# VHH binders against p46559: the designs that were tried, part 4

Target 1, 369 residues: p46559
Amino acid sequence: MTAIEKFFTEKSPDSEQVLLKVIELGIDFLGGEWKNVDKSQVNVSRVHGGQSNHMFHVTSSTSATPYLLRIHRQPPSQVFTDTVNLAIFSERGLGPKLYGFFEGGRMEEFLPSKTFDVNDVLVPENSRKIGAIFPLYHSINVPVSKSRRCVHLMREWLNGYESLGGGDYEILPTTVNYSDHPKSVSIKDLNHEIDNFEKWSTEIFEHTLVFSHNDLASTNILELNSTKELVLIDWEFGTYNWRGFDLAMHLSETAIDYRVPFPPGIKMNGDLIDNPPNIQIFCEAYVEADKKLKNRSPSDPTAEVKALIQECQFFWPLTNLFWALSAMKHSLLKFENGVDLDVQARDRLAVYFHLKPRSQKIYEELSKK

## First folded at step 1 (VHH)

Design b14 (framework vhh_7d4b_2)
Fold by ESMFold2-Fast, scan of step 1:
Structure b14 (fold): chain B 369 residues (1-369), chain A 124 residues (1-124)
Amino acid sequence: as target 1 above (369 residues)
Amino acid sequence: QVQLVESGGGVVQPGRSLRLSCAASGRTFSSYAMGWYRQAPGKQRELVASISASGGSTNYADSVKGRFTISRDNSKNTMYLQMNSLKPEDTAVYYCAREGFSYPKTDLGSYDYWGQGTQVTVSS
């Protein structure tokens, strides 16, 4: 734990020490009215930003510029990519402004906005808006590794699980009623699943590599109060990846509710997994927006949309294997993030095996063409 | 690891008082806002009271203003709900909650840790 992480985690946000520290940061990075702010005028509220950061919303009763303060829980090497991504999107007007960074943390713009929830992402018009914004992000050339895709992180997590003493894992789902899965899986079985999906994806979808968010749960989508435009946030898993994985990740997350009380802090909806209501409108919006952005006319728009739906269906199980492996590792680390990680791992593995036969069929069909 | 354990519930006559306690384990109790929710049979869970990390700011549902008082002791990692002038309509299971993963905060979506609940019954 860094010195600054200890400072912010061991003290109340409205303690004198914290109030003085956020004023100091405001003066140093923003200047202006922060030079004239008294501690009695400052409010610091805890805000949670997933499992990777401690977040604080810093405001005052003055005209001093409010900001979000992120204190990193991750090693510097993992933080570097997220900071670079934010800086690029900040400069392009596609995300919050980056006000500054320092050892162990950063300051960024607070966007007056509504965070989407599971009900919001199931509204057809919102699915259309989300589908339409993806091509804007997918078109950006980000100067990071093109080879570190989702399977790289999956292998890191599985290796971490093994190194922590992890062994065979029993699949006993809590929130989904699926039975078409193995009773348990070995580490060798899981490595074979990663290898098989990487092989399939490389053979039929290598041409679809784009810079991807890889974690677009509803809580990472902001609707701006002023314009109703959407902004995608929390790019800590941002990598070059197969396009269909990024799209399928969002679609998969529309079937998961994190608002339920902990434990378990997670509930998956099997009906939405089996019959996603908005996949058609979502894919239509993506294709239309991508066409406009690239000033192109597809040879067959109907066929292009159908192909994209198939691409999303192919990658859907892999998105669940991705988070299952993360949950397995972090459960052994006793990580606290408001979700029962064992429930998440078991349910997501059940979803993976339930959907995998469709992906195999798609691979068999497309690999012979 | 964070766990929340409620205590102090029971059966009381109208007009009486009860004091609920919520004991929290784990680091950073003093860094999080906390609240009390309640759920009566056949009704939606509702926020009763909330308290800031330091205890310097409190909010109450209109139905309990002037009767209930929320407080916390950060040195003991404990939050309290003093319930005075209890009414039959206060009958519910009361839940302790800690603020959670939400940006910006929303009512239910802002709480990530919940206790098991404690039953309060106001009956003559």
Scores: ipSAE 0.006, ipTM 0.390, lowest interface PAE 9.7, mean pLDDT 84

Design b15 (framework vhh_7d4b_2)
Fold by ESMFold2-Fast, scan of step 1:
Structure b15 (fold): chain B 369 residues (1-369), chain A 128 residues (1-128)
Amino acid sequence: as target 1 above (369 residues)
Amino acid sequence: QVQLVESGGGVVQPGRSLRLSCAASGFTFSHYAMGWYRQAPGKQRELVASISSSGSDTNYADSVKGRFTISRDNSKNTMYLQMNSLKPEDTAVYYCARTVYEYRSDSGRTYYTQFDPWGQGTQVTVSS
């Protein structure tokens, strides 16, 4: 643990030591009225939501600028990625302002907003708004590796699973009624699946590489209270990737409910996976917003939308393999969160194999063009 | 119009129990994480306890951990705070609050929650 992580782990948010520390940080990084704040005027509330970060909302009864304090508990590579991404989006007005960073933590803007949930993202107008905002983020040039795509992290997770003693994995889905999957898969089988999708994606979609969020669950979408504009947050998996993976990740997450009681803390909806209700309006909004942003006129807008739907359908199974591999590894680490990781892995692998034949057909059609 | 109405406060002796209730209206209660804040005279407002939208995750301030229990009934749009082994230092006005900015940890991802009080509060006095 870093020194700052040890400090915030050991102290209560209302302790004198913590109050003095957040004033010190406010003075150091924000200045202004923080120089005139007494500890009796400061409020520190712990923001709860898991093991990855210690989060605090720091406010005062004065005009001193409130801030969110994030103390890192995540792997250094995720911390580095998330911080770089936040800094770039902060400078472009596309995310919370990054007030500062230091060893073991950072300070960022508090945005008065509503976090979306699964009901919100299934509303057609919200799906349109989300589709329309993606091109803003996909247009940004980020000075990071363009070769470390989703498959890089997948291989890291699968190698980690193997290193922890993981072996053959039985596929017994809990929440989806799919039977068109193998009963079990080996590590070799999963490596072949990653290799095949990388080959297919490179051959038919290499031209679609964009900086991608890769984790746009409903809870990573904020609707600002004042303007009703959307902001995408938590870019810790942000990397250059095939555009359709990023879009399909969001669409896949609209079919998953995390509000169910733990265990399992997750429920996949097969009807929404098989017949996504908003894919048309979502893709129409993306194409229209991308067109306006790049000041271009598609020669055939209908064909462009149809092609984007096909692109999303191609990548949909890969997004499920992505989280399945993460869940397999972290289950062996006894990682505790709001989700039963074995249920997540089994359901997501079942979805992967159920949807894979469609992706193979798309590859065969487009590779001949 | 968002409304949060706290009830269940009162005057009790040390070691006794109280149950606070928060009745919510004007928004979809089951979509929001909720929390209880308290503020004593001359002191800052502190977050006492919070609960996720589903009720699966709960968190407590160190000062109340092991003594207080937060719960919710989404079918009744109501949140509760069961306060056991009350101490004089628990004397405060207790406020019901909803999420303004929500994050949580799922599937290896990080999410967190911030609350904005909307209720007028209910007074709890523990006299010794």
Scores: ipSAE 0.006, ipTM 0.195, lowest interface PAE 11.0, mean pLDDT 83

Design b16 (framework vhh_7d4b_2)
Fold by ESMFold2-Fast, scan of step 1:
Structure b16 (fold): chain B 369 residues (1-369), chain A 124 residues (1-124)
Amino acid sequence: as target 1 above (369 residues)
Amino acid sequence: QVQLVESGGGVVQPGRSLRLSCAASGFTFSSYYMGWYRQAPGKQRELVASISSSGGSTNYADSVKGRFTISRDNSKNTMYLQMNSLKPEDTAVYYCAAQDTLYGKPYSEGIDYWGQGTQVTVSS
């Protein structure tokens, strides 16, 4: 536990020590009106129960700039990616402003906004807006590794699962009604699936590498109250990756409801997986926005949109394998996040095998040039 | 100090309605995801309905869809559950629950605060 984590966990938010400390941070990192703030004018609201961070919303009755104070509970290595990504997006106006960071924490802007949910992302106009914002993020040059993609994290999770005593895994889906999957898979089988998809992706889609969010669930999308513009948040899995994986991740998440009673705390909608209603509008918006951003005209917009839909369909099963492997490992660690991790792993593996034949067909067709 | 106080429970005949209220104090209510859970004797506690911090998103258990409506008034720090067409299967202790959010989405790993519960009995 860092000294600053100990300080904020051992003291009440309304204690004189905490009030003086948040004023000190306000003066040091923000300056301005914070230099004139009295402790009686400061309010500190603690957000409880966060697994990754302790969060505090620091406000005052004055014109001093309010801020979110994040005290890290994660190992330093896990904090690195999130902080670097936030700093880059802050500088480019693509995320909350990063006011500053220090050993064990950071200060950032609070954005008055509406957080999306599964009902919001199924609205066609919202699918269009989300498709249109992706090219802004995909066009940035981030000075991080271009070789550590989704498959590297998948291997880390699978190796972790094995190291924790994990073995053969039985596929018994609870929320999807799919039967076109193996009854069980071995660790060797899962490694083969990762290797096979990496080979296919590298052969037909290597030219599509972009800096990707990799976790764009509906709740990682903010709609700003003032402008109605969208902002993407929670870049902790942000890496260079195949573009279609990032887009397919978002599309896959539109078919999953996490508001379902625990257990299981998750419900996958097979009808939306098999027949995604907004994929056409989403891909059309992406192509149009990418064209405008790069000041280019697609030679055949209809063909480009069809190709992007195919690209999304190819990567869709891989997004489910990705989270299945995470769920398998974290189930053994007794991680608690309001979702039955075994149900999530089984359902996502069932989806993976259900969709894999389509991806193989796409690979065979595109590998012919 | 955090408090969640439920009210509005009681004994009713099948087909009748009840409205539950949950009054919250000691935390920034408008930043929390809120829900109603229930627990019948010999069963696990289950989510009945939930509502996002802004009230813009709601979710219902399949067993109560079309019969129950969740709502909230952030200016009064109060959440409501309107229960229509009550069935004997709805008999349970109903708990108000609060979960921390950041930007209106669940931030904490589980429920942060629970009320003491209010009994709802639907008997023929």
Scores: ipSAE 0.000, ipTM 0.252, lowest interface PAE 14.8, mean pLDDT 86

Design b2 (framework vhh_7d4b_2)
Fold by ESMFold2-Fast, scan of step 1:
Structure b2 (fold): chain B 369 residues (1-369), chain A 124 residues (1-124)
Amino acid sequence: as target 1 above (369 residues)
Amino acid sequence: QVQLVESGGGVVQPGRSLRLSCAASGSTFSIYAMGWYRQAPGKQRELVASISYSGSTTNYADSVKGRFTISRDNSKNTMYLQMNSLKPEDTAVYYCAAEIRYGSWGTDYTSDYWGQGTQVTVSS
């Protein structure tokens, strides 16, 4: 582990060494009142949870600017992606301010906010607000690869699964009650599914490439206490991707509850998967906000909204295949995140095969135009 | 930046009830998700029940579903655990905790604050 990771993990947050170090970082990166702070005025509390970083909330009894301190545990390449994305959103006023970056860590703004949960995203007004904010993020030009889409990550995870000794995978859903799936799938079967979806998506939706979050679970949405405005966080999977995948990812996540005790730490709601209650209002809000942002003349958006709903429905199963492949690989790494990764993979694969026929029908309809 | 104090523990016979209270002081109570954890001697601390900041969402461990009820009163800065039909295996030190969730369950970045614990003993 890095010298700084060792420093923060081996010492108590209230130790003199840690208090002096966070003052040093405050002086170096923020300046201002941090130059006048005594260690007796500083509070350092661990932010628990998460796997990628050691997180500390640094505050003082003075007017010195509080900050979140991240000490990296993730590989340098993932740190690079997340930091570039955060820096761009910080500059645009669309995420927490990035205060500074150093070897092994970074400092950023703590946003006084409410983290959404699955009940919040099922409220129609919140679904409207989330739909309306997506075009702001989708309109940003980010200077990163446009070829590294969701299928690239899926292939990396599947190749990793195989390299770790993974083989045929039995589909026995625990939380979702579907039976219209294969009993098991091979690595060859899963590669075929990725290839087919990439072909379909490229043929009918290549024009929809936008910079995408790709992981907008309810808990990656913050509602600011002061303004009630929404902020999207955790951009570590941020890449250029088909727009409908990003939107469908969020919609799919509204049907999944992670507040369930471990094990299994996850419950999928088949009724919400089959009949998403807010897809209409969500897509209406997206289209309206997108038209306003692009300064298009007002028009009846009925046909455009209908097309966007179809686009979301097309990509919905792919979002489940995406997380199934991640879960399969990480279960072999003995990775623990409060979710039973085998339950997640099995349920997600069951959802994929349950929804795939609708996507094939949409492809057949749109490929004729 | 919140301090938590538990109360209501004690010794009871199997089948009886206890009500635990967790009083919060310091920063704004209503922004915290809250939970009850328990730890028996020589065992790991486990989550018993959780409640969202608004009280609209609750979650329970399978071993206590139907027997325990978590609730909160934000006007009193207090969280409660109503424990009915107590069993000997419910014997543990019970801790209240306050969390600000900053991400997905299991991948969350949370600030946690803990009470000192209150002993619950179920014995005949």
Scores: ipSAE 0.000, ipTM 0.213, lowest interface PAE 12.5, mean pLDDT 83

Design b3 (framework vhh_7d4b_2)
Fold by ESMFold2-Fast, scan of step 1:
Structure b3 (fold): chain B 369 residues (1-369), chain A 125 residues (1-125)
Amino acid sequence: as target 1 above (369 residues)
Amino acid sequence: QVQLVESGGGVVQPGRSLRLSCAASGFTFSDYAMGWYRQAPGKQRELVASITSGGSTYNYADSVKGRFTISRDNSKNTMYLQMNSLKPEDTAVYYCAKESYTFHVGDLEYTRDYWGQGTQVTVSS
């Protein structure tokens, strides 16, 4: 723990020390009215959500600018990417304003908003709005590596699983009724799956590389109270990747409920996986917004929408392999924070093999052209 | 070069105590969460306890809660595991590890290059 993390975790938010510290930060990074704030005028409240940070909403009864204080639990190397991405988005009006950063934390704009949940992302109008804002983020030029895509992290997780003594993994799904999968997979088998998907993606979709969120679960989407506009947050894995992976990741997450109050703490909805209700609306919105942004002709979008749906379908299984590998590795830690990681890994692998034949067919069809 | 060196293991009778130490070098120790893991013969490596970079927040496996205490001294670049009321089922090689976090909110991640060689703990009658 950094000195500042220790400070904020060991003291009550209403303690004199904390009140004085948030005033000090306000003066140092925001200036102005914070110089005239007394501790009796300050309110500090903990913010729910965000497992990787301690978050506080700092306000006062004065005209001093309120701020969200994030105290990082993660190492500096992990938070660096998120902070750089936020700084770029802040400058472009695409996310919360970044007021400042310091060792162990940062200060940013608090957006009066509703955090989405799985019910919200299944609403057709919300799906349309999410589809429409993706092209804005996908068009941004970010000065980071274009070669460290999803498959790089997948290999890191699989290597971690092996290093922890992991071996053959049995696929015994709990929340989905898929049976068209191997009964078990070896580390060699999983490496082969990663290699094949990287090859396929490079051959048919290399032209689709864009700066991607790569983790757009419902809880990383804010709906602003005042305008009902959406803002995408928590870009800690923001990097270049195949566009269809980013879009398929969001679509895949709409089929998974993590709010299950009893073990296994997760439920995958096979009906939504097999027949995603909003994929047409989502892809239509994306294509329309992308065309407008790129000033392309208002020609019939039907063929382009059909192609984007196919692109999302191609990458859908890879998003499940991605999270399965993460879950396999972390299940060896024997830590369970409401989600049974073995159930997640088994069900995700079952989904991967269930959907893989469609992706192979798409590859074979497009590679012949 | 990152190095983690465990010490303090040994052979003890049930009900006794041992204190493990992990000396870290080659990285800024105070910036990273740390963990203790163990591996019994024929079993996969499992997390025993973890501690945040500043030492104020920690987690324990259910099997060791109330018996083991994790701590750290950032001025000495050292992490400790105080093991009380040892049981035969605690017999394992104990490893220290540098923890890292992933982009998937709240997930912990190992880096395979940040493991010590391990120290053997044997609890036998």
Scores: ipSAE 0.000, ipTM 0.141, lowest interface PAE 15.8, mean pLDDT 81

Design b4 (framework vhh_7d4b_2)
Fold by ESMFold2-Fast, scan of step 1:
Structure b4 (fold): chain B 369 residues (1-369), chain A 126 residues (1-126)
Amino acid sequence: as target 1 above (369 residues)
Amino acid sequence: QVQLVESGGGVVQPGRSLRLSCAASGFTFSRYAMGWYRQAPGKQRELVASISSSGGSTNYADSVKGRFTISRDNSKNTMYLQMNSLKPEDTAVYYCATQEYLYESGGYKYVSQDYWGQGTQVTVSS
């Protein structure tokens, strides 16, 4: 734990020490009226920020600029990626304004908004809005590595799992009732799965590389109170990647409920995995918004939507392998984030093998055309 | 119906070891994350170590890292705490408890302890 994390977690938000520290940060990074603020005029309230950050909304009764204070719990590489991505989106008006960053934290604009949950993302109109906003982010040229895709992170996590003493992994799903998977997998087996999907994706979808969020769970979507427009947040996994992976990641997350009590803190819905109710409206919205944004002529909108649904279905199992490998590694690091990491890994692997045959069929069909 | 029973406490010299056990009954033990807590005289109860339902993930208080090891055997409905290199500061009543993350209003998560054991005394003295 960093010194700043310890400071904010050990003390009450209304303590004198915290009030003085947030004034100090306001003066240092924002200036203006913060120089004239007394501690009696300051309010600090804890904000829900998920498992990776401690978040505080800092306000005053004065005209001093309010801010969201984010204290990091994430690995340095994820913090660096998220901050760089936020800085780019901030400059382009596509996310919260970045006011400043320091070792262990950052200050950003607080957006009066509703954070989505799994009930919200299953509403057809919200699924349409999410599909329509993806092309805006997918159209951006971001000055970061174009070669570091999802498979690179998967290999890093699997290598980390092995280096920490990890071995064969038993697949005993807890929250899904799938049985069409191996009883266990070796590290060699998992490397072969990554290699196989990279080969398939490169052969049939290399032309679809876009800057991707890669982690669009419901809680990373804000609906602005004033306009009802959506804003995507928490870009710590943002990389160039195959478009279908990004879209399938969001769709996969609509089938997962993290509100269930820990343990296990996660419940996957097999019915939604097998028959996603909003995939049609989501893909229709994406295609229409992408067409409008790029001023392109419609060649065959029905065929294009059908192709995008197939693209999402192809990448769906890979999104589950992605998080399974992360969970396997982090379980050995004794990391706790309110989810039983072994339950997550086992259920995610079960979903991977359940859906893999469909992806293989799609590859076989598209590789011949 | 639900019971958590601690055992293995005692009086030891500094530098020695003790192994605590927590026997669970009346609930599906393999579905619950578990934790060891301790309470020294005049102090609040604090978390010492926790373990996920499968045993694959563990967490330790900074004061005990490298000295204590938490483990569980779901086939025996039992959780353990191996305490090595004991110090006088480790003197406390040790409790086992279930762990559960719950959403509060506003989406915050907190850890709830639905079931507690009766405690076992550990005394480390010269």
Scores: ipSAE 0.000, ipTM 0.140, lowest interface PAE 14.0, mean pLDDT 84

Design b5 (framework vhh_7d4b_2)
Fold by ESMFold2-Fast, scan of step 1:
Structure b5 (fold): chain B 369 residues (1-369), chain A 123 residues (1-123)
Amino acid sequence: as target 1 above (369 residues)
Amino acid sequence: QVQLVESGGGVVQPGRSLRLSCAASGRTFSIYAMGWYRQAPGKQRELVASISGSGSYTNYADSVKGRFTISRDNSKNTMYLQMNSLKPEDTAVYYCAAGTPWYDEYSGTLDYWGQGTQVTVSS
């Protein structure tokens, strides 16, 4: 625990010490009217920062610029990645402004907004809006590695699982009723699955490499109160990746409910996995927005939409393998995030093997070109 | 959207024990990290102990380490603070608190607080 994390966890947000500290930060990083703010004029409200941060909304009755204070609990590598990504998006007007960062935390723009949930992302109009925002950041040139894709993290997590004493893993799904999977998988089996998908993706989709969010659950989508525009947050997994993985990650997350009681704190919806209702409207919106951004005309939008749906279907199982491997490793670390990590790993592996045959057929079809 | 009700406070002599309970209602209890805070007369509110949603991870203020134990029973939507070897300096109003659910990051909901329960340690 950093000194600043200890400070904010040991004190009430309305304590004099916290009020003085947030004024100090406001003066140091924002200046302006913060130099004229009295503690009696300051309000500090806790907001939950996903699973990994202590977050506070700092305001005053004056014209001093309000800010969101994030105190880090997440791993240093995720903090670094998220901060770099936010800085780039801040400069481009595509996310919250980054006001500053310091050891153990950062200050950013508070966006008056509604956080989406699984009910919101299943609304067709919202699915269309979400599809339309992907091309905005898929077109960005971010000065980070182009080779550290999803498979890099998957290998890191699997290696971590092995180093922590992990062995063969039994696939006993709890929330999905799939049975077309192995009874168990070895570490060697899982490495083979990663290698195989990397080979397939490189052969048929290498041209689709874009800067990707890689973690677009409903809770990482904000709808701005003023404009109704959508803003994506929590870029700690942001990296260059195959476009279809990023799109399929969001689609996969629309089939998962995290509002169920813990344990397990997760429920996968097999009907939505097998028959995603909004995949067509989502892909239509993506293609149309991408055309506008790149000033492309004429094009065959029907053929492009069909190809993009196929691309999303190809990557869907890989998104589940991705989170399964993370869950396997972090279960051994006894990590707590409100989800039973063993249930998550088992269910996601079952989904992976259930959907993998479709991805193989797509590879066989497209590799003939 | 979590309603919290504390119980178990009272007057006790130094060296004795008390067990505080915090009963929660509203949204799913197990997704909230929870904690006990206390405020003595003329002092600021301070964190005493906190516990993760699953109960697997706990944190304690240095002043109570080895004497207090925080726990929770998610089947009963209840969090507890077992206070052993009580000292006069433990005298305070004890507050139960729950954090905003992690999936509700920008909804604008605040931390939930109970009304408090008085603990007095005197001879």
Scores: ipSAE 0.000, ipTM 0.115, lowest interface PAE 20.6, mean pLDDT 82

Design b6 (framework vhh_7d4b_2)
Fold by ESMFold2-Fast, scan of step 1:
Structure b6 (fold): chain B 369 residues (1-369), chain A 124 residues (1-124)
Amino acid sequence: as target 1 above (369 residues)
Amino acid sequence: QVQLVESGGGVVQPGRSLRLSCAASGFTFSYYAMGWYRQAPGKQRELVASISSGGSTKNYADSVKGRFTISRDNSKNTMYLQMNSLKPEDTAVYYCAVRTDYGLSYPRSEFDYWGQGTQVTVSS
């Protein structure tokens, strides 16, 4: 535990000691008007910014620049990667501005914005906007490993599940009405599924590697109040990966509602999984924005859009296996995040096996070219 | 399951007092900022008062400042609104609200969970 984590853990966010500390940080990292702020003018509000951080919104009644203060609870190595990602996107104007780093924490821009929910991402105009912004992020060269993809993290989670005493897993879906799955899977079965998808993806999609978000749920999309422009946030799972996984992750998340009462705190919509309403317009927007960004010569846009839809359909089941393995491991750790992790794991495994035959058919079709 | 249950509303004459209570369950109460909103017929919902997670920082709408006092008891998972010197213009349904950013990694400006509301009527 860092000295600053201990400080904020032991003290109330509205205590005099905390008010003086946030003024000190404001002066040190932002300067300007913070030098003229009295503690009586400062407001510090604790906010729920994920389970791995203490997060505070620091404001004043003056013109001093407000900021988000993040105090890390995670190991320094994990924090380092997320912070480097944020710094790069901050510099490019593609995320909240990073105001500064210090041992145990950071300060970043508060963006007056609306956080999207599942209803927002199903609006066709919003699907177009999201599709259009992905190429901007996919074009950035990030100085991190290009070999550590989604399958690496999946293997880490499955190994963790096994080391915690996990065994065979029974697939009993709660929120989706699918029956075309095995009744149970072994750790060996799940390792085989990971190996098989890695082999297929490498053979037919190796040329599609881009720096990917890998976790673009609706709640990681902000619509700015002033401009109505979208900003993608929370890059903690960011890695080089097959682009179709990143796009399919977002599409898969549009079929999941996390605002339902706990338990289970999660509901998957099988109709949206089977017949995603906005996949065409989303892929059209991606292709158009990618062509414009790269100044590519005109080609057959219909053929390119169809190919991208097929690419998204191929990776869709893998995105569900990804979060199923995370949920299996974290359920054994008794991790609490407002979602029944066993329901999440069971439903996501059911989705994986339901969609896998389509991915196999796509692999067989494209490997014959 | 997040639940917010308001109580303490009623009919009262001008100049009198009422104390509203909000009993909370299904989340770690001491971690989150909370607020009281009100909505009169035909008007938009407005923030009346808010209180920080620890209880030391409090904000009030200009119309109620000096008359209303917000407080919380984290050991009882309960938030209160003491309403003194009530006026006819205070007549509204009063809502308890909490912002949790449930499953989210970024703060929101909107409140996530709302109680069912409790009616306050100030009339002679």
Scores: ipSAE 0.000, ipTM 0.225, lowest interface PAE 11.4, mean pLDDT 84

